# VHH binders against Putative ubiquitin thioesterase otu1 (otu1), part 31

Target 1, 329 residues: Putative ubiquitin thioesterase otu1 (otu1), of Schizosaccharomyces pombe (o13974)
Amino acid sequence: MSSLRLRLKYENQSAVETVEANATVGSFLDLVAAKFSLPRNSIALKFGFPPQDIPLVNSDVPLSTLVSSGQQILVLKNAATSFSTNEPAKPPIPNAATKPTFPPQTEISNPPAVSHQSKNTSQDPPYVSTPIGDIALRVMPDDNSCLFRALSKPLGFSPYELREIVANQVLSNPDIYSTAILGKPSIEYASWIRKETSWGGYIELSILSSHFGVEICSVDVKTGRVDSYNPQPATGQRTYIVYSGIHYDLAALAAVLWDTDVDVVLFDASDVTITPYVQQLASLLKNMHYYTDTASFSIRCTICGTGLVGEKDATAHALATGHTQFGEY
Key: E = the ipSAE of ESMFold2; O = the ipSAE of OpenDDE; V2 = 0.75 times the mean of E and O plus 0.25 times the DockQ between their complexes.

## First folded at step 15 (VHH; framework vhh_sonelokimab_d1)

Design b3 (from z03 with T102I; at its last look DockQ between E and O 0.26; V2 from the best seeds 0.00; counts 0 for: pae E 2.1 > 2)
Fold by ESMFold2, look of step 15:
Structure b3 (fold): chain B 329 residues (1-329), chain A 125 residues (1-125)
Amino acid sequence: as target 1 above (329 residues)
Amino acid sequence: DVQLVESGGGLVQPGGSLRLSCAASGFTFSHYDVGWFRQAPGKEREFIGAISGGGSYTYYAVSEKGRFTISRDNSKNTLYLQMNSLRPEDTAVYYCAADFGISYEYRSPRAYDYWGQGTLVTVSS
């Protein structure tokens, strides 16, 4: 991808930084030192779960060969890279954001999952157990940005920024994104998709997967069907979203079920073992009736993929979205 | 670079109202979700509510239903919390926070990347 968006954590401070994908470890270290006012020579950087060192000795290495966009980078003030002791009580800070945390690991290899149906606690998200951790559903807020919210951590950009990327790609490629495809001129589509009330669908998945060079797999809760966007991703990375008929959520390998900061949300696209785990999660969700029965829809918007029951719904959809092309569901 | 500054706290009578403001700078305010939290003495930081970047969606903690209203004015880079029917239990330091889109859980303090220093609200007669 063309840039990396990383969450930096140092004790009580955090920052979100965007760096070029070709940025070197050395240039990144300079940025971190400036951001947290630390001596450059005292900094250690870790990522993943369990936390692994970013090698600092080869400062000319491109950072993108070592970490992925969306990862959390733990910043430590230390000559060594290990924690051997826990710090005693620190003074209370009423405005403290967080203590330092370890970055998530993104290169976990997962064997084929055993189907695991169990009663979750009332505080837990839906999940299935695997030998290396839980594949959990990270539920997005119930709003029209759910697709973009689900993709924010894997791709490293806010929902607004993702919408802007889509809008710019549509405007830059009007021959591909014609009025016939979009249901309106590219300028009007770009304005429409920038609105936080506009639903994202398969056009947005196609654009974002191509732009970031990441495969996006949408797993349908009702059928278990996997729709792959960009199956030959330039980065070799894949992320999974879960589609319930009217909502998108994110599937994550939750090293710690209640701590989304250590989720693994990007997987090796050549890995054949993770997809069955996510399909097992979809099966659990189906048994919990976590879906809208799309078989009752008579039509769909061919632009955004939204399922609709009848002509009244199609008219309301056209008014809300500007999409006027419908087909049988 | 990023700054969030709360204001409008103070002493208020039970049953009274108070409007908190959070002035944002150092980023494009309208691009990001923002929220309010509070922390009473000896307690953990508690989610109050959040509002989407354009202001179209608001989310509230169940315990605050109907009494608190979150709003934003993107032309002034300001987040607001209107608090009505205040009770002594609402006494706390109130914080605003910004979610830059890396985390997707809006109820957890850890989802928010930047925090204000807080403003104290005391509800006492």
Scores: ipSAE 0.522, ipTM 0.812, lowest interface PAE 2.1, mean pLDDT 79
Fold by OpenDDE, look of step 15:
Structure b3 (fold): chain B 329 residues (1-329), chain A 125 residues (1-125)
Amino acid sequence: as target 1 above (329 residues)
Amino acid sequence: DVQLVESGGGLVQPGGSLRLSCAASGFTFSHYDVGWFRQAPGKEREFIGAISGGGSYTYYAVSEKGRFTISRDNSKNTLYLQMNSLRPEDTAVYYCAADFGISYEYRSPRAYDYWGQGTLVTVSS
């Protein structure tokens, strides 16, 4: 059964939760309440850019009908109207601090670093043959700019110009891009995202897709899921990027596999035939193990040296420290 | 108009060093990756290396790694190529190029939109 992986943000706290695809808004609310120790009736949930309310009136609605996997959910505490029911404060039972004896860390043998050896081998890029042509993976360098690089050709701007567009959009719309959404003040975020060492993600995809009026479809290699940003583009154009857990690449219709100049990277958004072909590419890549399991992989912050496990820790670390440079352990 | 102007080429003895410069104008230099190529007589243009717009990342051809160093000064709109331990086979016209992000293959000349006129480096005893 497909699951939803959601990033929760409550004040200065972040969490990643995985829920079942059939999870209801009600069950999700219970999960959020438990996670952040909040009264259920005091919670408001928002998602998207600009943030929209998740309707909580109907708790039986499947959450998957409202949000997509990989989305950030903003958790807000509503000032509960204090109905002062005076129930008498039962005295605090003294928590006996039993010192949990941490069992000795068994040396989990480091799974071999899937060195994305950019096999500079003269080999054809990964591709799938389709009725319309070859859908090929165009691999971006692993220099923390992969998202921007992947979008450079489709959007017609350099990676650095795209960073500037994001920065300017954030600065110009402080009401939309609040500290709660960004995890830091807009000024700091703008400065941060301008750095070529800063990693772009869903915020950048949302901003750029909206800014250019282009739908950006991110296809996840591991799950085959398609995350769509700006699903009704004004231009009617769509581009496809491939997400492998920690890296973005571009999916192109290649007339000639070795000639990127003739690549088609923008598609008619009304053409529903392209998405399945890109998903076939993702499936091929999955079979090639061209993905990082972000749930279990060990990574190290290259800035401060902190060891982290999975995307969740990395994201939390990035939010807490501003450190977005990660390397394999 | 975008301009790239190479300088610093000349005659060098084997084992010598040379530093090439490329002066850029007509665009925001720091917003683009730039690179060095060379072309020997009768040979194809070959990739030497590239550097990211901010200068934090460098990419080198395997054959040139450790011997050649690419750097940039964005305040001066200048790209540099430091060449050490030069060999006769390094004799070529060296070109500066700018990548405006329309191609994915930083090693391919096709990825670069603008080129200088080149500067000749001759390594001879």
Scores: ipSAE 0.723, ipTM 0.895, lowest interface PAE 0.7, mean pLDDT 85
ESMFold2 (binder alone), look of step 15: mean pLDDT 83; pTM 0.849

Design b4 (from z03 with G54E; at its last look DockQ between E and O 0.51; V2 from the best seeds 0.00; counts 0 for: pae E 2.03 > 2)
Fold by OpenDDE, look of step 15:
Structure b4 (fold): chain B 329 residues (1-329), chain A 125 residues (1-125)
Amino acid sequence: as target 1 above (329 residues)
Amino acid sequence: DVQLVESGGGLVQPGGSLRLSCAASGFTFSHYDVGWFRQAPGKEREFIGAISGEGSYTYYAVSEKGRFTISRDNSKNTLYLQMNSLRPEDTAVYYCAADFGTSYEYRSPRAYDYWGQGTLVTVSS
């Protein structure tokens, strides 16, 4: 039975909870209440961007109909409106009269553009402003796990857990994932991909997109091409990653550029407006030379010293040797 | 339940060394990135460093420039922070944290889902 893995945010607290696919809004609310030690009646739940309320009126509604795995749920404490039924004592009809003299419209001097010189020169991530908000690049570390890291938030799993899912899928479907497809026996591939030093690619994207029922759109920085994995996702959800030739990053709709907690990373797969915006980000990145020309890039394996040309050679080398550490020639 | 328990804090003289430990339980330790943070009185919680699930990769704050070393022993479900050349400004509560779902900015406390209670390190003559 498919489970929902959700990230809960309450003030400065965070938790990851896994609920059954048939979990109800009511049961989830109880879980949240227990987790954060909040009165059930004081909790409001929000998701998405802009944040929308999870309707709590019908507690028997399956949670899976409202939210998807990997989503962040904002937990808010509502001040208990103590409906003190204090019978509104009939306020005495205060006497109407005095004509408030409209003070002259003081020229609202344009508040000086507070140049939020946020002195924290933390350079804003690359982003493009769109009608729906800022599409920002969330940069993954260059540690051979960039694909898994980029997908960790959208899918709600750690990079290692995602590797395990891939490994298990490969092992469970030897007819689909043949030696010809994998470049090595399934058992060896599974062992290889479990290593945090192993680089993920199109096989992993295909497996993970199918497994989670999420469309993964990989936008190539160099060409602007969008490679879609699982174009008819069961969840109706889509995520965007950015491929720069040798690296994967995540594209997010950022409500606040410096606050990744409010990022939207799952989109409606039927919404055709998002893809062009992500392509604009890719174009920006291209202009910034945020890509490796893998067709001409000479690299060497830092493990065995083998000279390689382009991504294809590197991938082939990695598959053949397990060597995933590359450096510039 | 996920638990992180820091230990090894105490009083150290300037120039001294200290090793902190974080015992993890309630989850598969090797499947998650973990990190160290500290919070001095009246200051924000700041990133020290993190280590990948299998321990192959470490990430450090620029400010620590080799004084601090993060390691892990997955067989013992333990995260370590070796601190050398300690300074009075290193006085803080030190926290271990685990990242369960976001591989975003390792430097942001918000990226981490679970936290220990912290251990106090005081550097004083």
Scores: ipSAE 0.763, ipTM 0.911, lowest interface PAE 0.6, mean pLDDT 86
Fold by ESMFold2, look of step 15:
Structure b4 (fold): chain B 329 residues (1-329), chain A 125 residues (1-125)
Amino acid sequence: as target 1 above (329 residues)
Amino acid sequence: DVQLVESGGGLVQPGGSLRLSCAASGFTFSHYDVGWFRQAPGKEREFIGAISGEGSYTYYAVSEKGRFTISRDNSKNTLYLQMNSLRPEDTAVYYCAADFGTSYEYRSPRAYDYWGQGTLVTVSS
């Protein structure tokens, strides 16, 4: 990695910092001290789940050997001592409750009519309780950038920046990203994917997982199938997204369900335990009908990806858009 | 440096209308989602709504649908909030905020990386 993009959190303050990959723990500590106006010797830094100290005594160590891009760094101020301590500012983990309020109670009308009602609400998210904490769904806005929004935290870049990375990779590798693969010439695809109204899919997952060296596991709500992109990731890191047929959300390990600041969104790619928990979450979501049944579509526009229900829909689509290339859905 | 500056606040009678502006500088405005929050005295910041970088999508708090309209003019680096049918309970400091996409809970103040200083709106007779 040539740089790290980290979210710093101190009390009610937060900041996003981009740090060079060769930055040391010491230089990072100086940056944090300046950013939050804290005495350098009063700072403790924590990351990951459970939160663990960044070792500050070895200040010449490259930061990139300890943390990955996209991680949140908790900044804590200790009492006037030289040792690192964790402030007790985090709430206790509230896993004593046995009845979540989201999945069965989000229905307003007949159950088949309210398949995605849990999105874009202030209610607690769907989750499953596990021995290591809650695996929760972090719901993305219901727009065509949902894939990029779901990946922004794990990868450390905005949806706009992720779209630019995809576009640049497509343009730099036209032999790989041919019209046969993309459904349009690479230069047109790059222009198209830059638009915030363009829906991202498996091509984008393949490009982004390879570019960042992170395994991306997409867990399908309806089938429970796990599609793994870049299963031998250079960083040794894995993230999980949840696919509902036309929407992507992020799966997170939530030490505190209502406090996303302590979410874990990157996991060791050699871990064998997390994937089944995300599949349990997908099963819960399936029972809530949190998916779009795409089986009613018989064909799809290979240019824009729109699902269509037959010759009349294809003709109307061609008239409206000029797209005349269709495949089986 | 990133800067967001709200303006257009003031005193308005119940039932009136007000348009707030937020001038953005120090970043490429069109690349990022921006939103409006408000904070009444003694209360937490409350989400009003957000708009995507190119303006293609808008999101509103459920309770505010129909009274408030969010828009942006990327050629002027400006975010707007049109407020209609104002009520005394709309009295608050109104803030604009920018979401650099590093957090996924867009209705929460925690999702926004940069904030304006706020503009006071008072709805009173």
Scores: ipSAE 0.545, ipTM 0.834, lowest interface PAE 2.0, mean pLDDT 79
ESMFold2 (binder alone), look of step 15: mean pLDDT 82; pTM 0.843

Design b5 (from z03 with D99E; at its last look DockQ between E and O 0.27; V2 from the best seeds 0.00; counts 0 for: pae E 2.1 > 2)
Fold by OpenDDE, look of step 15:
Structure b5 (fold): chain B 329 residues (1-329), chain A 125 residues (1-125)
Amino acid sequence: as target 1 above (329 residues)
Amino acid sequence: DVQLVESGGGLVQPGGSLRLSCAASGFTFSHYDVGWFRQAPGKEREFIGAISGGGSYTYYAVSEKGRFTISRDNSKNTLYLQMNSLRPEDTAVYYCAAEFGTSYEYRSPRAYDYWGQGTLVTVSS
């Protein structure tokens, strides 16, 4: 009988567990609860990159339908949300409404290319004033290196060096960074990510945060969501980047808005006061429409001409083809 | 020791062309973004353009776009500035500079960690 070998990660603890191929989500959850001495109802499970939730609603679902052998499962302790089993009342089957006549395809005027005009205007960068100082956006060039550039100052390495660190980590850990995770063989991925034209994402954030023992908090402009990489950093340090859908920038505590040399870009990871301030910056940026709705926007690969919808498609395309140049449809 | 050494400056007639070189040593050249600045007498140092560590991306001042071309040869640790259609107003000391690629404002001299001593370009009839 085929078994699933899974790597479990809970905070600073790791375990490898082998479960039967027919193991259910429920039985697996019981195993995880027992392994880490956690209340079953307080456990959330995530897998993949970016981490996705394993649905725990249906405990009878075979785990093998959700995860593959060799995968890492992130175990998270959630505050006990009292799942009140409110049986949602069966909404009535609304009747077969009439054949809406397809109105003529009005020429959807191409929304103007939000050229992120890097308004090179002598204008102060976007910032929010807080009790601790100004949280300012440090804008990275619109090149495929924006992630690495944003992390260069916090980590003290050039974008090129950071790419090499990622490449080396991938090559040195083929069991962790499998073809299934990377979307291509590790050797190809390493070669790909070394190119300054290759776009970095959650894999790079995970690797770099772990490598340097620094928490990287990515704040999404559109949603205000904070994605934390390495939430228990060995250094006790945290940095903030801003994600606008297809671009990464750096959030800094600016003593002087026009003097980047005095920027604070590393924070105490235990200081919970900073995150809300960076979220305020993200909110400001949202109001400024400093984001790309990657869920719905149509893009075209400028290299091969392939039409893509949203960030997910673009990322998949980039991983599959190495094409990282995208334009508006 | 980190060194940037500019060369190729000189006297050129209006409408002429000149190619400047910047030889880098003492650091891993390919790990740095590098750029060109110039400073005319009595004026502030102004950004001309920059090129990424791998050479795939170039950034130019609007005023110089199309007339000046920046390139690099990482195998030779050398940065180049090709200047065409030179004008008297291009008379300045030209500087090469290098930065870690933190992509702060490329136009700001403060973003750059290393500087050359400069080479004089004089455009005169």
Scores: ipSAE 0.825, ipTM 0.935, lowest interface PAE 0.6, mean pLDDT 86
Fold by ESMFold2, look of step 15:
Structure b5 (fold): chain B 329 residues (1-329), chain A 125 residues (1-125)
Amino acid sequence: as target 1 above (329 residues)
Amino acid sequence: DVQLVESGGGLVQPGGSLRLSCAASGFTFSHYDVGWFRQAPGKEREFIGAISGGGSYTYYAVSEKGRFTISRDNSKNTLYLQMNSLRPEDTAVYYCAAEFGTSYEYRSPRAYDYWGQGTLVTVSS
């Protein structure tokens, strides 16, 4: 991890800041004070769930030992002493005396041949109740960047920046990312993956998991299969995405189901309990038919794994993605 | 520093049209999803629509389908909102906003990291 990208929130203001990998708590505090025009000695910084103080007394501690790229940092003026564990602020958790039963209805009524849609504010996301809280599906916009959008929060970079990282990796390592691996020359692949109309797949998952030192687990809705990318991650961290046959979404531990700002999206990779919970979510989604039935697909793009029905779908896919290598599904 | 500056607001008669602009500076515009919100007096900010960084994908609130068109010109670092068939209920302050891309609740104002100052649109006979 060569830098940290953090979202700062102060009252109704927010900013995204990139800090150097060697930034200290003290240097970060100076940056925050300047950014929001606050007296340095009036600032408290909090992160995570439940909100936890960043200790300011040891100002020479590297910030990277305390927070991860992509985390939100809450900036407070004239804060009292350190937080104890308390309920998240605004808005309060709904009554949790009994966990809500999972709704039987998804946003789609016939998952074969349809894409998933964005969350509607009149409906709760799919979730399962577990002993550690609600594991919820966070649905990505239904566009060709869904893989990158699902990974943006856990990895701390925009979908566009993630595409650029992939492109740079394939250009810098053409012996590894050969035409045989990519289905096209590395320079053409790099140009292609930079386009927002290009779907990402397992090549991108492999590159991003290795680059960030994070395990990425893709959980397939129809089969419950877990595909692990970088299973011994250098950072010791793991994130989960949910694959529904044509779409990627993010699985999150939702401390407050309707408040995505307090989601937990990075987990200790040694924690054996989380994967089964995400598989329970996948099983719920399967029972709600929240997936594309690939039984009618006759061909598959060998570059991104997309299932296709016939010559017309393959032609449309090639025009949209630049992928021209197809095999039997 | 990041700035978003709306313009093009004003008074318009019912049934009329208006085109709003949002000039962006201080960041790589094409690397951000950008959107439009509005806030009528005494009401919460309401999502109108958003457009992807390259302009290939647009998303609209269900209530605004067909009357409003969002577009962007990345060579000019500008976001646009074309509003047609305006009604008195469209009277509001209109805001443009940009998101870093780490929030997945893009219809919520809380997902957006940068905001403009707003431009007032008044629809009155």
Scores: ipSAE 0.539, ipTM 0.825, lowest interface PAE 2.1, mean pLDDT 79
ESMFold2 (binder alone), look of step 15: mean pLDDT 83; pTM 0.859

## First folded at step 16 (VHH)

Design c1 (from b1 with A50T; framework vhh_sonelokimab_d1; at its last look DockQ between E and O 0.39; V2 from the best seeds 0.00; counts 0 for: pae E 2.3 > 2)
Fold by OpenDDE, look of step 16:
Structure c1 (fold): chain B 329 residues (1-329), chain A 125 residues (1-125)
Amino acid sequence: as target 1 above (329 residues)
Amino acid sequence: DVQLVESGGGLVQPGGSLRLSCAASGFTFSHYDVGWFRQAPGKEREFIGTISGGGSYTYYAVSEKGRFTISRDNSKNTLYLQMNSLRPEDTAVYYCAADFGTSYEFRSPRAYDYWGQGTLVTVSS
């Protein structure tokens, strides 16, 4: 069963939650309420950049129709109209200001990189033949930099340089990139995103697309949905990345399947023919089961050979052993 | 100008160890993945391994079976290759390389934009 992996941010708290693909907005809201110990009726959910409301009116709507796996969900507490029954407040005994020991921000250990070892022994990358050429999957390494790596060639910068661009953009625009948006102060976010172990998401995609003036289309393998960042007018450029639940790859028009140097990775945004072709690639990948079901996938540590089930076990293993390399059975 | 300069090559006996260094200049070293390759006489250049810009991720050729270790010191702009349990078949010119682009083909020499001149390692009795 397909699952959505979502990053939740509530104030200074962060969590990663995996929900079933058929999870409803209502069930997700219950999960969020429980996770952060918030009254259900006091919660607002936002996603995307700029942040948009997740409609909570229809609780039976599948969450997968609104958000994609890997997205960050902002959890906001709506000021409940506390009907303060005026019970006469007994004078507050001046409780000594115990300095709130901010619990050490548990470094949300980035999920271990799961290597999509395509079992296909075929020396050729997954590709679909189209009238314009072969649309090929360019697989990124199994690290937390897959987003930046996928965008490296299209944008013309190293993954680390792209991280710096994001960091600098966040620092330079504190009003846009508020703590509420980032889930942490801009200075901390900048420091965090500079780490090669930090996983990029929709914020980074939005920032980079805006910064470079390039539309970034993320095609979801599981759903075939296209998430577009910074939609361009007809004169703009577009690139395509492929999202497989926990990983980003690049879709390229390959002149030669084994030679990535001659790949076309920037397209005219007015060319409406390219998107369907990339969706065909996504469909192929779906049929190949090239997506991570974060809830039930069987993996093994490639370092010690330990068998693991799901992200939770992988994370626990990584924490226990320091092993962060995983492959599918 | 980008420069990569290998050092530490030489003659070593079978079973011996050697540490190669690659001094980088002309670019922000920590911003790029760097790797090691080798080329034996009459053979194609083969991938040994690569290390991410920050040093948190390393990838190796399967054939090296843990005999080789790649590390970097970004404060010194230096890449290292520790080679243990050396064999005559390890005799080759060893090259360091830098990837300034996308690294989705990190095992391919074509993924690397800059190369050193190489250092000769000879494993012989």
Scores: ipSAE 0.444, ipTM 0.802, lowest interface PAE 1.2, mean pLDDT 84
Fold by ESMFold2, look of step 16:
Structure c1 (fold): chain B 329 residues (1-329), chain A 125 residues (1-125)
Amino acid sequence: as target 1 above (329 residues)
Amino acid sequence: DVQLVESGGGLVQPGGSLRLSCAASGFTFSHYDVGWFRQAPGKEREFIGTISGGGSYTYYAVSEKGRFTISRDNSKNTLYLQMNSLRPEDTAVYYCAADFGTSYEFRSPRAYDYWGQGTLVTVSS
């Protein structure tokens, strides 16, 4: 990770910047000011979800100690957020430092298709044996609702109902879910996320985690990285989803490998042993090449930030979302 | 009262076509995946295919690709199965079913919360 690729968002403008590994907060702030033609002292920078301030007072700090490659950086302009910070964030936002956002918001477009086929179910699902039993992958249909389908059993609601919950939270909290954060007005975002063709990501995971009080851990197949979405207040329950770069599936403790009715999909959030077991499953899946390498994206939608490989992906994205504005990734 | 009512079954010659309908009531039809199963005498219920709530995605059993088409009309709360090139082996009771989405194995009958009473299709000379 010797260079950082960051997605900058300022109002309706977006840019992807690659900075050197030794880039400082100060040098990055200069780059942002130049990129968007903003007064340096009027800029606030936030990252993650919910958005957290990048501390600007220590301008010599390496940026890489604060953010990860692939993250979105929100650029905000106002006079109240200059380097004069004697007014810390208002309480209570105690879950702001749980985990940085990773790029589940990148999406590759699928081609126009009339239908999807199911495979015959004559083979065992991918699984690993552990001291507590088999941790199995429960594969979701290859469509844009996979995040919601994966969460339906642990949360107890249909994919449609989960989308409705997200939409309602966005509409009920417009000060939190601004155009700068969502990439579109909250009313339009709510309408968009209700569509079964809309792909969910980190915003949806954060909202659903908080709504149900369930920690959601997303385990990346390619890297084994775990991103945790922690609720406030918490019920003390946790569920695991498995992220392949373009798809979400559910990890389950399978008391009977071929009988999903007896799966355990909620775990005690204080149990330190489960996450390593799901990482073992992710490692198996990595060896099966069950992932997409998103680093090959060459373009992106400047409206939603989705990474795309080429014109075929851009055309499919435009058809699915109505977004026709693209830039370099 | 959740109700699923199949219609359109009957006797058809081999090579013929038939369209089944399933009228839905008592729930918001467009919110849920709905699908078709069939059961021949002495056999287990067999998955035919399912269609997503908005109709954007259709999933078929591999053996049925190309002969059967699933569609829905959410304005009429109706699910359809168009069957072409029928064979005597297609003789079965055909069921429509609704998946409320809290079970993640859509090819299994266990994933479906509500079922119709079935409509008999007989393919015979």
Scores: ipSAE 0.516, ipTM 0.816, lowest interface PAE 2.3, mean pLDDT 78
ESMFold2 (binder alone), look of step 16: mean pLDDT 84; pTM 0.860

